# VH-VL binders against Protein DJ-1 homolog C (DJ1C): the designs that were tried, part 4

Target 1, 167 residues: Protein DJ-1 homolog C (DJ1C), of Arabidopsis thaliana (Mouse-ear cress) (q8vy09r84to250)
Amino acid sequence: KKVLVPIGYGTEEIEAVVLVDVLRRAGADVTVASVEQKLEVEGSSGTRLLADVLISKCADQVYDLVALPGGMPGAVRLRDCEILEKIMKRQAEDKRLYGAISMAPAITLLPWGLLTRKRTTGHPAFFGKLPTFWAVKTNIQISGELTTSRGPGTSFQFALSLAEQLF

## First folded at step 12 (VH-VL; from m4 with heavy chain G55S)

Design n1
Fold by ESMFold2, look of step 12:
Structure n1 (fold): chain C 167 residues (1-167), chain A 119 residues (1-119), chain B 112 residues (1-112)
Amino acid sequence: as target 1 above (167 residues)
Amino acid sequence: EVQLVQSGAEVKKPGASVKVSCKASGYTFTSYYIHWVRQAPGQGLEWIGGINPSSGYTFYRRKFQGRVTMTADTSTSTVYMELSSLRSEDTAVYYCAREPYYDSGWDYWGQGTLVTVSS
Amino acid sequence: DVQVTQSPSSLSASVGDRVTITCRSSQSLLYSSGKTYLSWYLHKPGKAPQLLIYEVSNRFSGVPDRFSGSGSGTDFTLTISSLQPEDFATYYCQQYYETPYTFGQGTKVEIK
């Protein structure tokens, strides 16, 4: 099973590392891709993270799952990556799994139009930006192919839910 | 100063495998991707795939997935490309080229390795 | 996949001529950063390809100033202002915006 976890400047370290570690332990082939023009990026709390490749090298691959960590400005960096947007839209169109935790649902997925008629959750500070009728206050929310979660404290639940759906 | 030196020409029969080496010198080996490109007789340049030598992470053109394997040996600053299940259409000159870990032009290339696949 | 197409496929020219080669991409190569990911290479049989131009118009170190690149978005041009004997070769454009990376079919520049 192939998984893409993109990272960028200001990515939330707990969310990213737990996601990658849990999925790799479950047996997934996880690619960590930088949306910046370098492999090493600084996370939101100052931790230096090292990606496997730049996102440009991922454009033609097919992933069983694309999972987005949150963080500020991490979620903004992901939102502004044109190649990642194309990858994620293709993921949704082909009805393959995708996920977003913390700030990524509201900051990254919403502008891409990927929350339409999807029950979603997200970071408490950004919950009010989610579509009012579809926003829910659960630790994990599965809506079709989309899984969302709230923040660093739900990272293990998020990653385990995705692993269960993959396998 | 920067050099990429490839292994010598090879003649193979259909169904065999070939392994081409690309030895780097004059720069920090683990700071650049290595790409592989081939040119069949009378044809243009075709990208095969690449590798991050720092981690060993590989990314292949779909056409070659399942037949190509790229590896890196940091102790000798050498990248290898192995192509299996060879056919006559794999006859080509194979080049390695480097790219920094930011999207850029590929500034230095190896001299090329002719691989001939014939009955 | 991003396709790049060159014109002409071949041409004959004399030393001193001005030569123009065009490259067209099936999609924009302009990134939101403002950078455009198009390069040009020179290739002679039996030799390694040589980078001439990257990011549309930037000459690689040591490349003579008779080589210049221009263009935007999807349409690009390589110009050789005064052709020299060593310039008879095949020229390739290449997009490096995203994988799979693709080259134009090549433009062979030969003696008239």
Scores: ipSAE 0.750, ipTM 0.902, lowest interface PAE 1.2, mean pLDDT 93
Fold by ESMFold2 at other seeds, look of step 12:
Structure n1 (fold): chain C 167 residues (1-167), chain A 119 residues (1-119), chain B 112 residues (1-112)
Amino acid sequence: as target 1 above (167 residues)
Amino acid sequence: EVQLVQSGAEVKKPGASVKVSCKASGYTFTSYYIHWVRQAPGQGLEWIGGINPSSGYTFYRRKFQGRVTMTADTSTSTVYMELSSLRSEDTAVYYCAREPYYDSGWDYWGQGTLVTVSS
Amino acid sequence: DVQVTQSPSSLSASVGDRVTITCRSSQSLLYSSGKTYLSWYLHKPGKAPQLLIYEVSNRFSGVPDRFSGSGSGTDFTLTISSLQPEDFATYYCQQYYETPYTFGQGTKVEIK
């Protein structure tokens, strides 16, 4: 099972590292990809994270799961990556699993049009940006191929839910 | 001085495998990707894939997925590319090239390794 | 997949001539960082390819001033202002915006 976890400047470290660690322990082949022009990125709280590869090298790959951490400006850096947007749109069109936690549902997925008819949750500060009828306040929300969650405090639950769906 | 020195020419039969080496010197081996590119007779350059030697992460062009394996040996600063199930269309000169860990031009290339697939 | 195409596929020229080679990409090569990922290589039979230009217009170290690159988005140009004997070769543009990385078909610059 192949998994992509993209990171960028200001990515939330708890959300990213828990995703990677849990999924690798579950047996997934996890690629950490930087959307920046370097492999080392500083997270939102100053932790330095080292990616395996730049996102440019992931463009033609097929992933069983693409999971987006949040963080500010991390979610914005992901949103603005055209390569990642193309990967994620292909993921959704092919009905393969994708996930987003914290700020990523509202900041990253919503502008890409990937929340259409999907029940979603997200970071409390950005919950009001989600479509009113489809927004829910659960810790984990699964809507078809999309799984969303709220923040650092739900990161473990988020990662475990994704692991269960993969295997 | 930066150098990439490749192994010598190979002659193989269809169905065999070939393993080409690329030995790096004059720079920090684990700070650059290594790419592989080939040129068949009368053809242009074709990218095959690459590897991040620091992590071992590989990324292959999809048409080679399942036939190509790239590995890195940090103790000898050497990358290997193995291509299996050879066919006559695989006859080409194979080059290694380095790229820094930011998207950039590939500044240094190996001298090339001729692989000939014939019976 | 991002495709790049060159024009012309070959040309004949004399020492001292000004040579222009164009490269067109099937999509923009401008990344969100503001950088544009197009490079040019020189290749002679039996030799390794040599990087000339990266990021559209940046000359690689040791490349003579007679080589220049320009362009934006999808359309790019390599210019050799005064062709020298050592410049007879095949020239390739390459996009390195995203995998699979692709080269143009090449432009052979031959002696007239």
Scores: ipSAE 0.747, ipTM 0.902, lowest interface PAE 1.2, mean pLDDT 93
Fold by ESMFold2 at other seeds, look of step 18:
Structure n1 (fold): chain C 167 residues (1-167), chain A 119 residues (1-119), chain B 112 residues (1-112)
Amino acid sequence: as target 1 above (167 residues)
Amino acid sequence: EVQLVQSGAEVKKPGASVKVSCKASGYTFTSYYIHWVRQAPGQGLEWIGGINPSSGYTFYRRKFQGRVTMTADTSTSTVYMELSSLRSEDTAVYYCAREPYYDSGWDYWGQGTLVTVSS
Amino acid sequence: DVQVTQSPSSLSASVGDRVTITCRSSQSLLYSSGKTYLSWYLHKPGKAPQLLIYEVSNRFSGVPDRFSGSGSGTDFTLTISSLQPEDFATYYCQQYYETPYTFGQGTKVEIK
């Protein structure tokens, strides 16, 4: 099972590291990809994270899961990555699993059009940006192939839910 | 100063495997990707895949997945590319090339290794 | 997959001639950062390929000034302003925007 976890400048470290750690312990082949022009990126709280590869090297791969951490400006950096957008749109079109936690649902997925008719949760501070009819206040929300969650405090639940869906 | 020196030519029968080495010198081995590219007789250049020697992470062109394995030995600053289940279409000169850990031109290449597969 | 196509496939020229080779990409190689991921290589039989130009127009260290690159988006040009005897070779453009990385089919430049 192949998993992509993209990271960038200002990625929320708890959300990213918990995703990677839980999924690797579950037996997934997790790729940590930087959307920057460096493998080493600084997270939202100053932690330096080292990616396996730049996102450009991931473009032709097929992933069983693509999971997006949040963070500011991390979610914006992911949103602005053209290659990641293509990967995620292909993920959704092929009905393969994808997920986003914290501010990534509203900041990253919404502009890409990937929340259409999907029940979605997200970070409390950005919840109001989600479509009112489809926004829900659950810790974990599964809507078809999409899984969303609220923030650092729900990171383990989010990762475990994705692991269960993957295996 | 920067050099990539590859192992010598190989002649193989269909179904066999070949392992080509690429020894790096003159730079920090763990700061650059190594890519592999081949050129069949009368044809252009074809990218096979690459490796991050710092982590051992590999990324292969899909047509080669399942037949290619790339490894890195940091103690000898050497990467290896092994291609299995050889067929006549794999006859080519195989090159290694380096790329920094940002998207850039591939500035130094190995001298090439001729692999001949006779059916 | 991103395809790049060169023109012409071969040409014959005299020392001192201006030579122009074009490369066309099936999609834009311009990233939102403003960088464009196209390079040019020179390849002589029995030798390693040599990087000439990266990021469309940046001459690699030690490459003579007679080599220049230009273009944008999907259309790119390599120019040799005054062909020298050592310039006979096959020239390749390459996109490195995303995997799988792809090369043009090559342009063989022969000296008359």
Scores: ipSAE 0.770, ipTM 0.910, lowest interface PAE 1.1, mean pLDDT 94
Fold by ESMFold2, look of step 14:
Structure n1 (fold): chain C 167 residues (1-167), chain A 119 residues (1-119), chain B 112 residues (1-112)
Amino acid sequence: as target 1 above (167 residues)
Amino acid sequence: EVQLVQSGAEVKKPGASVKVSCKASGYTFTSYYIHWVRQAPGQGLEWIGGINPSSGYTFYRRKFQGRVTMTADTSTSTVYMELSSLRSEDTAVYYCAREPYYDSGWDYWGQGTLVTVSS
Amino acid sequence: DVQVTQSPSSLSASVGDRVTITCRSSQSLLYSSGKTYLSWYLHKPGKAPQLLIYEVSNRFSGVPDRFSGSGSGTDFTLTISSLQPEDFATYYCQQYYETPYTFGQGTKVEIK
């Protein structure tokens, strides 16, 4: 099973590392891809993360799961990556699994139009930006192929839910 | 001076495998991707895939997924490309080329390795 | 997949001639950062390909001034202002916006 976890400047380290670690332990082939023009990026709390590859090298692959960590400005860096947007839109169009935690639902997925008619949750500080009728206050929210979660404190639950859906 | 020096020409039968080496010198080996490109007779250039020598992470063109394996040996600054289940259409000159860890032009290439697949 | 198509496939020219080669991509190669991911290579039989131009118009180190690149978005041009004997070769454009990385079919520049 192939998984993409993109990272960028200001990515939330707990959310990213827990995703990668849990999914690899579950047996997934996880690619960590930088959306920046360098493999090493500084996370939101100053931790330096090293990607396997730049996002441009991932464009033609088919992933069983694409999972977005949050963080600020991490979620904005992901939002502004055209290649990642194309990958995610293809993921959703093909009904393959995708996920976003914390700030990524509101900051990254919403502008891409990937929350339309999907029950979603997200970071408490950004919850009000989610479509009111569809926003849900659960630790994990599964809506079709989309899984969302709230923040660093729910990262383990989020990753385990994705692993269960993947396998 | 940056150099990429490849192993010598090979003649193989259909169904066999070939392993081509690309030895790097004159730069920091673990700061650049290595790509592999081939040119069949009368054809243009075709990208096969690449490797991040720092981590060993590989990314292959889908057409070659399952037949190609790339590895890096940082102690000898050498990348290897192995292509299995060879067919006559795999007859080509195979090149290695480097790219920095940011999206850029591929500035230095190996001299090429002719692989001929025939009985 | 992003495809790039060159024109012409071949041409004959004399030393001193001005030569223009066109490359078109199936999608924009302009990234939101403002960078455009198009390069040009020179290839002679029996030799390694040589980088001429990257990011549309940036001449690689040691490449003579007679080589220039231009273009935007989907349409690109390589110009050789005054052909020299060493310039008779096949020229390739390449997109490196995203995988799979693709080359044009090549333009063979021959001596008349």
Scores: ipSAE 0.727, ipTM 0.898, lowest interface PAE 1.4, mean pLDDT 93

Design n1
Fold by ESMFold2 at other seeds, look of step 14:
Order: structure tokens, then C-alpha cells, then sequence
Structure n1 (fold): chain C 167 residues (1-167), chain A 119 residues (1-119), chain B 112 residues (1-112)
């Protein structure tokens, strides 16, 4: 099972590291890809994270799961990555699993049009940006191929839910 | 001076495997990707895949997935590319090339390794 | 997959001629950073390929100023202002925007 976890400047470290660690321990082949022009990026709280590869090297791969950490400006950096947007749209079109935690549902997925008719949750501070009828206040929300979650405090639950869906 | 020195020419039968080496010198081995590119007789250049030597992470062109394996040995600053289930179409000169860990031109290439696959 | 195609496939020229080679990409190679991911290589038989131009127009270290690159988005040009005897070779453009990385089919520049 192949998993992509993209990171960028200002990515939330807890959300990214918990995703990677839990999924790797579950047996997934996890790729950490930087959307910046360097492998080492600074997270939202100043932690330096080292990616395996730049996102450009991931463009032609097929992933069983693509999971987006949040963070500011991390979620914006992911949103603005053309290659990642293409990967995620292909993921959704092919009905393969994708997920987003915290700020990523509202900041990253919503502008890409990937929340249409999907029940979603997200970070409390950005909850009002989600489509009103479809927004829910659960720790984990699964809506078809999409899994969303709230923030650093739900990171383990989010990662474990994704691992369960993969295996 | 930056150098990428490849292993010598090989002759193989269909169905066999070949392992080509690329030894790096003159720079920090773990600061650059190594790519592999081949050129069959009368044809252009074809990218095969690459490796991040610092982590061992590999990224292969899909047509080669399942037949190609790339590894790196940081103690000898050497990357290996192994291609299995050889066919006559795999006859080519195989090159290694380096790329920094930002998207850029591939500035230094190995001298090439001729692999001939014939009955 | 991003395809890049070159024109012409071959040409014959004399020393001193101005030579123009074009490369067209099936999609834009311009990234949101403002950078465009196209390079040019020179390749002689029995030798390693040599980087000439990266990021459309930047000459690699040691490349003579008779080589220049230009273009934007999907359309790119390599120009040799005055062909020299050492310039008879095959030239390749390459996109490095995203995998799979692809090269043009090559343009062989031969002596007339």
C-alpha cells in the first residue's frame, strides 16, 4: 500500500509526523514529499522536517492514500502546489482514499472542489468556511473516499482510521 | 572535480539481469539525486528512474517498475541500477546523472555503460 | 505524461551558420514560483551528455555565449549564433517539471 504525505513551509508537525509514523508502523509504504524547492522544511512551530523527495518526483505514481496535514501557512503551500492538486484530483476521480486534517479541509481541499457533497469536519477556527449543510463536528468524518479530522489532538485517531481503511 | 564513473560494458542473454554501478566523487554524495537514463541504438534518451542516496528513496518510471532496482552505498559513494528480465529492447547505453535536491538541470553525467542483450 | 517534441529532427550546416532548434511541450512547464523547467543537452557519440542550458535560458558554467535559450510556457528555442566545428552533435531538450522526465527526440546537427 502506497501513501503520500506532502509537507511544506508551515506544515503542522504533530499532524504530519503522527500520520507518517502510524501508517509506516501499520505497514504502509509512506512517501514524505516536499512541495518546496528543498527537502528540509520548517513546520508551523519551528521544527525542521526532512522529506524523502520533492513532489515533482511523485507526479506519475499511483497512491492508495494521499493524506494532507494542516498548519498555516502549510495548508496554503499545499493548496498552491499544482502537482499536488493534480495528484489529489486524480485520487478523487479514481475513487481512491484521500484525507485532510485540521486546516487542510477548508484551506486546501475546498478551493480544489474536493468537498462537493462530502460530509466533512475540520479545525474549529476554520469550520465556518466548510459548506454549511455538509459540515459536521465529529473527531473523524468519513464520507466515501474522504476522511477528515479536527487538529493535532485528533491526529492519532485520524491516522488510525486511515490505516484501518487501507488494510 | 565532480565525477561519476560507471562500471564496464556487459553482454547478457535474454531473461538475465544486469547491475550497473555509478561511483561518485568530488561532491557530497548525499546532497544529490542520481538519475538513470538510457539510449538504445538509433534512439533518443529515455529516463528510467532515480534515487535519493541520503534516504534510499527510489522513484521509477512506471514502465520499469517491477524490473528495476536502484540502491545506494554511502560508504563507497556508489549507486547501483539492476535491470532484470532483460529483453533485446534493453540493449542500450545506460547513463547515471546527478540532480541537486531542488528541481534543476542535470549537470554531471557518467561516461555510460553499454549493455548488450543477445541470444 | 508531459511530451516534448523537437524540430527539426536533423539539419546540415556550415561553420559560422546560425542554427535554431525548437522544442514544444504538451503542457506548460511554468511553475507558480515563476520558474520554467526546461533544459538543453549536447550529446556526442561515445561521450556523456553535457548540460548546456537550464531553466530555459541559463547557460551552464563554461558554456560559450554563442549558445542561448529562450521561450516560455510551452515553446522553447535553442540558438547557436555562429556554429563552430565542436558543435556538430545531437541536441536534446528535456522537461524536468514532473515525472516521468522526458527528452525530445533529438536534433542532429551535421556538417554540410
Amino acid sequence: as target 1 above (167 residues)
Amino acid sequence: EVQLVQSGAEVKKPGASVKVSCKASGYTFTSYYIHWVRQAPGQGLEWIGGINPSSGYTFYRRKFQGRVTMTADTSTSTVYMELSSLRSEDTAVYYCAREPYYDSGWDYWGQGTLVTVSS
Amino acid sequence: DVQVTQSPSSLSASVGDRVTITCRSSQSLLYSSGKTYLSWYLHKPGKAPQLLIYEVSNRFSGVPDRFSGSGSGTDFTLTISSLQPEDFATYYCQQYYETPYTFGQGTKVEIK
Scores: ipSAE 0.780, ipTM 0.912, lowest interface PAE 1.1, mean pLDDT 94
Fold by ESMFold2, look of step 17:
Structure n1 (fold): chain C 167 residues (1-167), chain A 119 residues (1-119), chain B 112 residues (1-112)
Amino acid sequence: as target 1 above (167 residues)
Amino acid sequence: EVQLVQSGAEVKKPGASVKVSCKASGYTFTSYYIHWVRQAPGQGLEWIGGINPSSGYTFYRRKFQGRVTMTADTSTSTVYMELSSLRSEDTAVYYCAREPYYDSGWDYWGQGTLVTVSS
Amino acid sequence: DVQVTQSPSSLSASVGDRVTITCRSSQSLLYSSGKTYLSWYLHKPGKAPQLLIYEVSNRFSGVPDRFSGSGSGTDFTLTISSLQPEDFATYYCQQYYETPYTFGQGTKVEIK
């Protein structure tokens, strides 16, 4: 099972590292890709994270799951990555699993149009930006191929839910 | 100073495998991707895939996935590309080339390795 | 996949001529950072390809001033201001915006 976890400047370290660690322990082949022009990126709390490759090298790959960590400005860096947007839209079009935690649902997925008619949760501070009818306050929300979660405190449950869905 | 030296020409039968080496010198081996590109007779250049020698992470063109394997040996500063289940259309000159860990031009290339697949 | 297409496929020229080769991409190669991911290579049979130009217009180290690149977005040109005997070769443009990385079909520059 192939998984993509993109990271950028200001990515939330707990959310990214828990995703990678849990999914690898579950047996997934996890790729950490930088959306910056550098493999090493500084997370939102100053931790340096080292990616496997730049996102440009991932553009034509097929992933069983693409999972987005949050963080500020991390979620913005992901949103503004044109290659990642194409990857995620293809993921959704092909009905393959995708996920976003914390700020990524509202900041990253919403502008890409990937929350349409999907029950969605997200970071409490950004919950109001989600479509009112479809927004829910669960720690984990699964809506078809999309899984969303709230923040660092739900990172473990988010990753375990994704691992369960992969296997 | 920077140099990529490839292994010699190979002749193979259909269905066999070939493994081409690319030995790097004159730079920090683990600071650059290594890409593989081929050119069939009378054709242009075709990208096959690449490897991050620092981590061993590989990324292959979809056309070659399942038939190509790239590995790196940091101790000898050498990258290998193995192509299996060879067909006549795999006859080509195979090149390695380096790219820094930021998207950039591929500045140094190996001399090329002719692989001929014939009965 | 991002495709790049060159024109012409071949041309004949004399030493001293100005040569222009064009390359068109199926999508913009301009990233939001402001960088554009197109390179030009020179290739002679039996030799390794040689990087001439990267990021549209930047000459690689040791490349003579007679080589220049220009363009934006989807349309690019390589210009050789005064063709020299060593310039008879095949020239390729390459996009490195995203995988799969793709080359133009090549432009063979032959002596007239």
Scores: ipSAE 0.726, ipTM 0.898, lowest interface PAE 1.3, mean pLDDT 93
Fold by ESMFold2 at other seeds, look of step 13:
Structure n1 (fold): chain C 167 residues (1-167), chain A 119 residues (1-119), chain B 112 residues (1-112)
Amino acid sequence: as target 1 above (167 residues)
Amino acid sequence: EVQLVQSGAEVKKPGASVKVSCKASGYTFTSYYIHWVRQAPGQGLEWIGGINPSSGYTFYRRKFQGRVTMTADTSTSTVYMELSSLRSEDTAVYYCAREPYYDSGWDYWGQGTLVTVSS
Amino acid sequence: DVQVTQSPSSLSASVGDRVTITCRSSQSLLYSSGKTYLSWYLHKPGKAPQLLIYEVSNRFSGVPDRFSGSGSGTDFTLTISSLQPEDFATYYCQQYYETPYTFGQGTKVEIK
């Protein structure tokens, strides 16, 4: 099973590392891809993260899951990546699994139009940005192919839910 | 002086495998991707895939997925490309080329390795 | 997949001629950052390809001033201002915006 976890400047380290570690322990082939023009990026709390490749190397691959960590400005860096947007829209169109935690639902997925008629949760501070009728306050929310979660404190639960859906 | 030196020409039968080496020198081996490109007789250049030697992470063109394997040996600064289940259309000159860890032109290439697949 | 196509497929020219080769991409190679991911290579029979131009117009180190690149978005040109005998080669454009990385079919430049 192939998984993409994109990262960028200001990515939330707990959310990214827990995603990668749990999914790799579950047996997934996890690609960590930088949306920046370098493999080493600084996370939101100053931790340096090293990606496997740049996102450009991932454009033609088919992933069983694409999972977005949050963080600020991490979620903005992901939002502004045209290649990642193309990958995610293809993921959703092909009915393959995708997920977003913390700030990524509101900051990254919403502008891409990927929350339309999806029950969604997200970071408490950004919850009000989500469409009112569809927003929920669960730790984990599964809506079709989309899984969302709230923040660093739910990272393990988020990753385990994705692993369970994947395997 | 940056240099990529490839192994010598190979003649193979259909169904066999070939492993081509690309030895790097004159730069930090683990700071650049290595790509593989081939050119069949009378044809243009075709990208096969690449590897991040720092992590061993590989990315292959879908057409070659399942038949190609790329590995890196950091102790000898060498990348290998192995192509299996060879057929006559795999006859080509195979090149390695480096790219920095930012999207850029591929500045240094190996001299090429002719692989001939013949009955 | 992003396709790049070159025109012409071949040409004959004399030493001193101005030569122009066109490369067209099936999608824009301009990223929102302002960078455009198009390169040009020179390839002679029996030799490795050589990088001439990257990011549309940036000459690689040691490439003579007679080589220049231009273009935007989907349309690009390589110009050789005064063709020299050593410029007999096949020229390739390449997009490196995203995988799979693709080359144009090549333009063979023959010296009359």
Scores: ipSAE 0.766, ipTM 0.907, lowest interface PAE 1.1, mean pLDDT 93
Fold by ESMFold2 at other seeds, fold request of step 14:
Structure n1 (fold): chain C 167 residues (1-167), chain A 119 residues (1-119), chain B 112 residues (1-112)
Amino acid sequence: as target 1 above (167 residues)
Amino acid sequence: EVQLVQSGAEVKKPGASVKVSCKASGYTFTSYYIHWVRQAPGQGLEWIGGINPSSGYTFYRRKFQGRVTMTADTSTSTVYMELSSLRSEDTAVYYCAREPYYDSGWDYWGQGTLVTVSS
Amino acid sequence: DVQVTQSPSSLSASVGDRVTITCRSSQSLLYSSGKTYLSWYLHKPGKAPQLLIYEVSNRFSGVPDRFSGSGSGTDFTLTISSLQPEDFATYYCQQYYETPYTFGQGTKVEIK
């Protein structure tokens, strides 16, 4: 099973590292890809994260799951990555699993149009930006191929839910 | 001086495998991707895939997925590309080339390795 | 996949001639950063390919100034201002915007 976890400047470290660690322990082949023009990026709290590869090298790959960590400005850096947007739109179009935690549902997925008719949760501070009819206040929300979650405190639940869906 | 030195020419039968090496010198091996490109007779350049030698992470063009394996040995600064289930269409000159860990042109290439697949 | 297409497939020219080769991409190679990921290579029989131009117009170190690149978005040109005997080769454009990385089909420049 192939998993993509993209990271950028200001990515929330807990959310990213828990995703990677849990999914690798579950047996997934996890790619950590930088959306920046370098492999080492600084997370939102100053932790340096080292990616396996730049996002440009991931464009031709088919992933069983693409999971987006949050963080600010991390979610904005992901939103503004044209290659990641294409990867995610292809993921959704092919009805393959994708997920987003914390800031990423409202800041990253919403502008890409990937929350249409999906029940969605997200970070409390950005919950009001989610479509009112579809926004829910659960720790984990599964809506078809999309899984969303709220923040660092729900990172393990988020990652375990994704692992269960993969296997 | 940056150099990429490849292993010598090979002749293989259909169905066999070939393993081509690319030894790097004159730079920090773990700061650059290594790409593999081939040129079949009378044809242009075709990208096969690449590897991040610092992590061992590989990324392959889809048509080669399942037939190609790339590995890196950081102790010898050498990348290997193995292509299995060889067909006559795989007859080509195979090149390695380096790219830094930012999207860039590929500035140094190996001298090429001729692989001939013939029964 | 991003495709790049070169024109012409071959040409013959005399020493001293100005030569132009075009490359067209199936999509824009421009990132939001403002950088455009198109390179040009020279390839002689029996030799390794050589990087000439990166990021559309930047000459690689040691490349003679008779080689220049231009273009934007999807349309690119390599120009050799005064062809020299050592310039007979096949020239390739390459997009490095995203995988799979793709080369043009090549332009063979023959000196006559």
Scores: ipSAE 0.802, ipTM 0.915, lowest interface PAE 0.9, mean pLDDT 94

